# VH-VL binders against Uncharacterized protein B0403.3, part 8

Target 1, 247 residues: Uncharacterized protein B0403.3, of Caenorhabditis elegans (q11077)
Amino acid sequence: RRHFGDEYRINTPACDIVCEGQWKSEFHANFHKIYDTEYFEIPLDTAIVKNRANLKMFCSSTIQKYSCLRNECKIQRTPWSAEKHICVGHFDNFDRNINCLSLTDKYVQRECSNVCNSIKIEISQAEIDRMAEMDFSRQEKSEFVEQNKHCNVIACYQLCHEYIISKVCIDSAVAARSVVKSYYDSYLEREYTELNKDDQDELYSSFCRRVTPGQDENEFTANMTRYNNLTLDRMKNDIRSVFSILD

## First folded at step 25 (VH-VL)

Design o2 (from i6 with heavy chain W102Y)
Fold by ESMFold2, fold request of step 26:
Structure o2 (fold): chain C 247 residues (1-247), chain A 121 residues (1-121), chain B 107 residues (1-107)
Amino acid sequence: as target 1 above (247 residues)
Amino acid sequence: EVQLVESGGGLVQPGGSLRLSCAASGFTFSSYWMNWVRQAPGKGLEWVSYISSTGEYIYYADSVKGRFTISRDNAKNSLSLQMNSLRDEDTAVYYCAREGSYGEPDYFDYWGQGTTVTVSS
Amino acid sequence: DIQMTQSPSSVSASVGDRVTITCRASQGIRTWLAWYQQKPGKAPKFLIYAASSLQSGVPSRFSGSGSGTDFTLTISSLQPEDFATYYCQQTNSFPWTFGGGTKVEIK
């Protein structure tokens, strides 16, 4: 899993590797987990949201990493990352809502994961036709399919976590849903930005655009609103069903 | 402002049929799951049916399954309930109700004024 | 089906009184419960979700509590506009079911 873009490492590659390595070592020491194989950005990892103490411990070491990047490596701008979003950009929002995030975590890790890792993802005939008309290479088709799948999984986790927040959290459900929405929205914006940098905008599917803030689901494939609503309906149905069966 | 307006209620004999309609305005109807809820005279609320935003997911209460059909026309912003083989116990005020959209709570946040169905011989 | 039992069926109260309404589920529903207010001749109005979370625009004199099988709606100081029938609804499993209602009426 890559945390920085290649363009941000051109100036000081050895230095940023040291900052990153120290941070990952601190993660292992603090959480008894190997960052590269046992930390997940989607869904929000249990280590981060288990309780307020864990959030503060993760963010203390994360702030130290970004201080290291600025002061030792002279890297003044870094791309969006999950840990930067949580600890640098939005710590107060996560801290304020940590009790709700903690209460819902078990449902996210189990019920939401069961639904979202097994969702059936179909590409509309309109998108299949567009790939043929634009003469997508085999590699481009594979990238389109995998990016579309990734957007579907992200959207599923967002909807599922917001759903269970609305059912379980009693003090600040609106604010907690906003924290979750902001995280996944920013994640999707990062996904779009990486494609846009290489003029690969056409590889960002209509569904990806539907769930990414500021994007038009009809940009490259017209009349997709009904198909994307079908996909979202399926997610809502599957999410409600998994929690209905639970009880 | 969100508005839901039911129509099509009336008097009908047992075994008869009626079609209820709900006209929606003030929101993007095609992005919301819709419900019918009924209230018998002097009684509480009973959920009847829902339909997903595209019409692909439909569910009925056991008391009406096989007799009632929910449908929607997103081009006309209209929800419908076709009621066949009506019985005395179907006598009620029928409300259409909106759920939250994708990412919003799924409780019923807006209700119509209701339309009255009376089934008697 | 999950049975929802409300108590009392009615309560007479004066403006300024504290009113407590209870709702009991026939099996555990966690906090997956909503409260609605219905005035005579009108459609229900959504008040509370997740047992205790107030919907936007609902006055702070309303509060909810409970989990599992036992839930309470409290109106801390009744106002003239609060005379209505209140319903609980479980959203734990289909079919969603409502309680029988509690009518709050003038003395």
Scores: ipSAE 0.596, ipTM 0.810, lowest interface PAE 2.1, mean pLDDT 88
Fold by ESMFold2, fold request of step 26:
Structure o2 (fold): chain C 247 residues (1-247), chain A 121 residues (1-121), chain B 107 residues (1-107)
Amino acid sequence: as target 1 above (247 residues)
Amino acid sequence: EVQLVESGGGLVQPGGSLRLSCAASGFTFSSYWMNWVRQAPGKGLEWVSYISSTGEYIYYADSVKGRFTISRDNAKNSLSLQMNSLRDEDTAVYYCAREGSYGEPDYFDYWGQGTTVTVSS
Amino acid sequence: DIQMTQSPSSVSASVGDRVTITCRASQGIRTWLAWYQQKPGKAPKFLIYAASSLQSGVPSRFSGSGSGTDFTLTISSLQPEDFATYYCQQTNSFPWTFGGGTKVEIK
């Protein structure tokens, strides 16, 4: 059974790939950075928060991407993304606080990166035992460890950025901290949601749950509060220490 | 309502020892870094020591280092300051003070009413 | 250690007056400064962090400003409950150090 349809099919790019490609091309043209290799969602990227002009430029192209998805691809609902959070959901908050975010960015990229890329990350013995009890595969153990590391790095950047905002921003420090907290909270919620969709939320560590809004750090492994407090104490101590060099 | 209540102050001779306590309520004590701050009669405030939520990170002012020991008991919601080798200049009202939780400002947002330590012969 | 010098040591003022007090650090502390209010026989109350950010529940008549070494606390229209001693605190370097205080008294 042979159809002319099979012989006449042509490869066309998926509509969303075209919208995404245009957006990435604009990023490269505007910021002289290759999106796929030189933009990072953690921490908030310098290109976005350097100044108000950069924020507006990034968000103009981002709004155009989501208009492309809606109007050309007929996609009305999209999952959470970092650029949508900043430009569609919370632009006014970012714009209002851009001076503080810009002022603190150099500390985030230097001092916070030094601390957060060097933090000691461990899996508790209680969680190791729980993974064995639940017969985690080698792949599941690897994903658990990697997700836990990711959550630790995100929490470190959130705490470090909030710390420096509290110390150096003149006006609107409460609002600026809220902008940073909201970004990282939403990012962590996405990480949880992706695991939960696949019925894999057991791969979300106790520490990940501690730092994700609405999650219970003791959900799958009991008595984790002290262990997670020690991890957070270590982060707070390291953050304070790195900024004491700024005399 | 956040409450911090100090106790254990009194009169003591130079070289003596005294243990101060601070009872905490109205918040999750085990999630907060705690501090001792003192105020000599008629004078300003002097930071004395802090202790992290788990007790792992402890720091002292040079004026008390080696003589004072800060500790906490999270099961009892209690902060303590063991003061040894007391000197006349340790005479002060001693306050326990809470700093912000993780991600909050690290200034002292709540203070107890204080307990008085007098070092004199 | 960073020395914090407050001026004046006291000020006499009437209800409704504008009161300004100053705090000077012995070296640059950026905006890493807090202000506290202390009434006689009471513990200090946290007012301002980051030199200018008001703590929740603090009346808007209080304002702070400054960076580097020179900082001010201003009460725009003094109220009866504002008669107290005010302390600055630097949080740039351990140990945290406080200024000597400024007593605001009824004229």
Scores: ipSAE 0.615, ipTM 0.814, lowest interface PAE 2.0, mean pLDDT 88
Fold by OpenDDE, fold request of step 26:
Structure o2 (fold): chain C 247 residues (1-247), chain A 121 residues (1-121), chain B 107 residues (1-107)
Amino acid sequence: as target 1 above (247 residues)
Amino acid sequence: EVQLVESGGGLVQPGGSLRLSCAASGFTFSSYWMNWVRQAPGKGLEWVSYISSTGEYIYYADSVKGRFTISRDNAKNSLSLQMNSLRDEDTAVYYCAREGSYGEPDYFDYWGQGTTVTVSS
Amino acid sequence: DIQMTQSPSSVSASVGDRVTITCRASQGIRTWLAWYQQKPGKAPKFLIYAASSLQSGVPSRFSGSGSGTDFTLTISSLQPEDFATYYCQQTNSFPWTFGGGTKVEIK
């Protein structure tokens, strides 16, 4: 569920750390989980989608955190975060669709996790060759592979989550799917944005960069698009298969 | 606007062969799974085959397995169905049908107008 | 294979009537069922998945219900453009299978 560790964390001022610490303490008090080790942003954690009360409790604490940042730290703008997205940006959407999210959570935590944690993630030969051409260090190659894997796993959860919402939720399927899609899309966008350097865009996998048809018409891009689609096809196939035999 | 246009239908004798085509437009063809569904005269709908976006995953109904071959050319936005060893029961209107986007259920969101295949001695 | 049985095969109705079409699966398919509308000489059109409209443009008079093995498509107030044949499709297991269809015709 957590695919990246603390090594990707950004340093914050002392006041920010205090606000964060209070938030995490309150989280622990409310959910009896340690946020850093027992809470996962991908997929949406059972703790917060279990029911409306849990969502509200989580978001109350989250709102307090951002109040702290604003009022005590005098920080008016903060970068995107999962909790901010859910509680500050889109609380009403999550609240309106909490029943669907709750209903589908067991499938997400079980079937989707099984599929997405076992799915074969590969790097295209074209990208391997490109890394060689660009004289990637061992570390850079490793980071490339890990980032690519991370992006793919998130995408897999997104597809699986949307799929099960569409199949299980009835009245709120469209709305709930939109909420979930927005969350994962934003998450992926944040991941890329935080890691991407303007002059080193090709250090990141085409999948992470979300290379799609129409963005570039050169042969390399076309090949990457095809390869990415192959990965997506694999995801769709595996997701379809696992739910076809679901009890 | 999404459009699917089938062609290649006609009259053929039992044991004969026919190749159907479906021309797609109005969407990114290479990102969608495609299907063939047929409808015998005065009858209901019968799923025939699907092919994934890249062509790596293919499935056939038992009734056509070993006789029909589904393929696609993404560069040409084209879907094909090679039908060999045709039988009388293969007589039908054949529809090209698109699956929903990734993350959507396994329904067909768009259909062509169909092309008629008649197998008769 | 999962068999889908629709009833009735045909129904005569008037504009404004409430029309109910039933689809029964030979085994449990949860709520994984789609409905299509087909007018004579035209391609099928997707209507409803289970009870949810996944596509825009479907009139609110169309509604789906059911779970397990029994499903229903309801047209609350039949309009002239609704005279057509309706099909259900299970999306539970391959191969995908359709009901035999229900023709809604003018009384």
Scores: ipSAE 0.886, ipTM 0.945, lowest interface PAE 0.5, mean pLDDT 91
Fold by OpenDDE, look of step 25:
Structure o2 (fold): chain C 247 residues (1-247), chain A 121 residues (1-121), chain B 107 residues (1-107)
Amino acid sequence: as target 1 above (247 residues)
Amino acid sequence: EVQLVESGGGLVQPGGSLRLSCAASGFTFSSYWMNWVRQAPGKGLEWVSYISSTGEYIYYADSVKGRFTISRDNAKNSLSLQMNSLRDEDTAVYYCAREGSYGEPDYFDYWGQGTTVTVSS
Amino acid sequence: DIQMTQSPSSVSASVGDRVTITCRASQGIRTWLAWYQQKPGKAPKFLIYAASSLQSGVPSRFSGSGSGTDFTLTISSLQPEDFATYYCQQTNSFPWTFGGGTKVEIK
């Protein structure tokens, strides 16, 4: 996914691509990963949270990108992105909690990944009926299902990440949990924003609404609360079970 | 403000039954796992049972398994514990306790004031 | 089941004293331990989870430490309101189990 929305490319469309390209090149040079194919926003990539040095390296390059956007492209505002959130919005918070993040990273990347990529993602019959009632096209249904799946995976990662932070980290558990929560919350908010800009709010699943901050249930999704809570219960149970058997 | 209020305690003979209730307020009850914990007179704390937010996941301590039934009514913000085949060793103050929210560890962040159950002939 | 052993069972202390309570698990529980405070005739109150001293609403004089099997709750300077019984709880595996409690009494 591109980190820049089309609406932010009105000033110098080619310029932002250049800035992004430089950033990606530097990313590859520093971390030996191809950003487009090997970097993951969720969960936090091991490359950037491995240690303080990596975080600083990542953010130095990121700051350079945004400097390029502002100074060369005359782009003052950009949409939310993982690197923007971490390096521009909350660097101090991440830096202060890097020990916890690095400590928990191995669990998140392995156990959380296993759990969250193995969850059964289903849509309630009520929601299926709703889609039918609203005459969703095949494409709309596909997008709905994909978005719902995405929300489920992100929510699972968030819960698992927060859970392991709370159990593994000591002095910085509360702060680190807050930092990570803000990251995932903002990520979900971005996802909603991208969907809603095309007036496609109806394609946003009840579960996505449930886990996205600031999104309330509407008259069409109120009866799906139990089902969504059941999904969250399953996530919690699975997360708990995985870590309870570890020694 | 989070509040949990237990009720239903009393005196019962061995082999008898009693139903405890816990009324929850000040939070989204349907989003939290709930627990029962008891404390015999002059003794420590003993976990009894938990129930998930939807009731799909339930667990009991071995000491009460087969005799106690935990349930919840999310529409009424209520937690219940049906206690059957009561024994003298079941005499205790029973607390309802809220488990941490999603993503939080498995500790009890809020407790009710407790209700007293006395099993005696 | 995981057995939790608290020591001492009781301690007499004065206001201003440093008080240390120990909780030992029969097997490794990582840092998955909660502490509760209970005053006479009252319900337990959540105090600290894990080896953290940064729990919301808990006075800074309370701190938890430890990992594996041995854990410690420390009150750096005992206050009048701190006279109570303290319990540890392991959250490693079901069934959840509590320590026997430590009563902090006025000397």
Scores: ipSAE 0.848, ipTM 0.919, lowest interface PAE 0.6, mean pLDDT 91

Design o2 (from i6 with heavy chain W102Y)
Fold by OpenDDE, fold request of step 26:
Structure o2 (fold): chain C 247 residues (1-247), chain A 121 residues (1-121), chain B 107 residues (1-107)
Amino acid sequence: as target 1 above (247 residues)
Amino acid sequence: EVQLVESGGGLVQPGGSLRLSCAASGFTFSSYWMNWVRQAPGKGLEWVSYISSTGEYIYYADSVKGRFTISRDNAKNSLSLQMNSLRDEDTAVYYCAREGSYGEPDYFDYWGQGTTVTVSS
Amino acid sequence: DIQMTQSPSSVSASVGDRVTITCRASQGIRTWLAWYQQKPGKAPKFLIYAASSLQSGVPSRFSGSGSGTDFTLTISSLQPEDFATYYCQQTNSFPWTFGGGTKVEIK
């Protein structure tokens, strides 16, 4: 599992920090977990998808957070966040599909995690050469590698999550798959957006672009389709393998 | 429209060789895992082999292992099956079949029309 | 290998009839089963996965059910275009295996 922060400090740092703090405190009170260290956005956290009550509880607090930001801090717009996506943008979709998400969560947390935390992650020589050509600093190279790793993990979870939903949820599979796909896609879009806003678009690997809607995997490095397909094939193979041995 | 068109079938003697081809169109061939499935006359379906999108992962049924070779040319949107040391029991209609996309279950969503292989003296 | 057994091997039915086809796996395969329809002289066509009836392009009269080792494909009201051979396929473990097929014939 991977945890990423969702805090944004815009124009009213003190106020938004208070709102965020209250949210995290309520999270802890409700779920007995520390958000910053024990909650994970990828994959969807068990605490959230365990059952409808948990989802509602989480989203109630989340709505309160954003109400606080809007009403107290006068912040009308906030960047994308996982909790915002789930609770503000797509609560009804998650709610309608909570049974499927709950049912498949055990597979996601176990089998998918086994695969996605152990996947082979590589950077193509072409991209290495490009980084050299562009005179990337050590930090930039590190960020590139880390971002690529992050994308690989997200993509792996997405594939695995969709896979198990399709195999387990039967009639609700299509809808539930759409929900999780939207979540992961949006997550990746956010990742790209953050880099792009900081003029660090070049730190977004070809694979990251491949799995991010609206991006071109060959934008900076040509002929990367096969390489990225190889990565996806590896994921698919590993996912098949881990589920094929279940009994 | 997704299309798969098999070719290369024919009559061959036992011990002979034959190369089947499958021409794909209407989808991004290079992103899909492909399979061969055969059907003996009046019989059911038997999975023969699969190949990953890049060709890195290949598997064969035990019945054809060591004799058949699956390959693909993504530049030409083609799948092939080299069949050597053919046996009477290899007589069948051979179908190329596409697997679902990434994240989809392990079923075959599209099939070609098939090509007939007859092994006989 | 997982053996898939279909029953009956053939069934005669009339338009409007309810038809039930059974597929049994030699071991538990959860709900990981696909059904195919094959008309004479044609390639198999994917029909439904597991017990899903909501797949695009599949008439609502087709439904799947079952889990573990026993599965059923049901045609609630047989239509003229439904006369065909149906196959189940387990998608649990390699190698992929199919049932022997059930031919639905016109009575």
Scores: ipSAE 0.918, ipTM 0.956, lowest interface PAE 0.4, mean pLDDT 94
Fold by ESMFold2, fold request of step 26:
Structure o2 (fold): chain C 247 residues (1-247), chain A 121 residues (1-121), chain B 107 residues (1-107)
Amino acid sequence: as target 1 above (247 residues)
Amino acid sequence: EVQLVESGGGLVQPGGSLRLSCAASGFTFSSYWMNWVRQAPGKGLEWVSYISSTGEYIYYADSVKGRFTISRDNAKNSLSLQMNSLRDEDTAVYYCAREGSYGEPDYFDYWGQGTTVTVSS
Amino acid sequence: DIQMTQSPSSVSASVGDRVTITCRASQGIRTWLAWYQQKPGKAPKFLIYAASSLQSGVPSRFSGSGSGTDFTLTISSLQPEDFATYYCQQTNSFPWTFGGGTKVEIK
């Protein structure tokens, strides 16, 4: 669900689809990967962070997409997207830290994925009770569960990538961690904004709120701090453990 | 400012017990894993125990297993170490130490000034 | 457990001297090593993480290097406030262990 904004004067409902299609075609040509099925925004994809040349190549095509949207489609304002964050908003930070991101990528793709794809993701009894009290539909329950799973996975990758940066990167580890934190924080903020825009922010779980900047974990379900700390403790314990058994 | 203040040290005979406490301020105590590290007179540092933010993950050095119990009270921002069956080799300055938060490396970034435990006949 | 061996046990030096302290691990610990400074009667102070990364507020005369099993801490021009005992700590494998310390003393 790629949507780019308000109506524009050229009256071509396919214009933004054309810009997007060209970008995906360039991704396939440059990285030999099909964007829709072989590119992942979580965690940061190897093709993007492999080296400086790859980052620049990805961002060159991304700049072309956003130029196409602005100049051809007359879209003045675009919502946050992962590629815009990397290439338009924070390119200098990614570029400055590309060596660290490249060095840590193998650990993210293997050790972090091992931990984060196996984490136990549960809905608290307090939230189950709240959903019943508010008479959530079957669809609303499903959306709540899926959003909560998504937040858990994002938080896990953020914590794991930050952790391994501090272990592997020799210089400027603080800056590299900040780049990773900014990416995942912004991603979570977008997830919240999408629900809030639709007046469905009660579907954003307490854990989602805990890990999203500026949100209150107790907004809809009180006294969640200990439960969310237990989840985060489990992630930290699992992350520490997986890296303790390396050669 | 981050502050850790230990208390409860003193003189005790072998086989005795003491309870150490550490008062924390200047940070969200309930979100940090906490450690005890000790230093015998004229000797180096020895890690003793850690406890996770919720208290669910607890580990001890082999030298203190079965005799020491680490605990925390997040409502009071306090860390505790119950020390039983004390031995002469437990004589040390005991430090409360904070480790990095979720996603930070395993190191002790803030230490208290320590409390002295003396075990002697 | 991973044994951490520091050398020398002590060094006598004058203000302005270059001081080098060695820490050796009994097995490979990558770069997963920290350095601490402890002045007499005081708590240890964190100096360096990841073998070579200076903690905020640590003077640039301190530097660390090494990977695998052999690590060094260097003070390029010793200052009066640097007379202390220095400890390395590995964070590669639990339990985390410290070196025996290197006491830097005034000559």
Scores: ipSAE 0.529, ipTM 0.782, lowest interface PAE 2.4, mean pLDDT 88

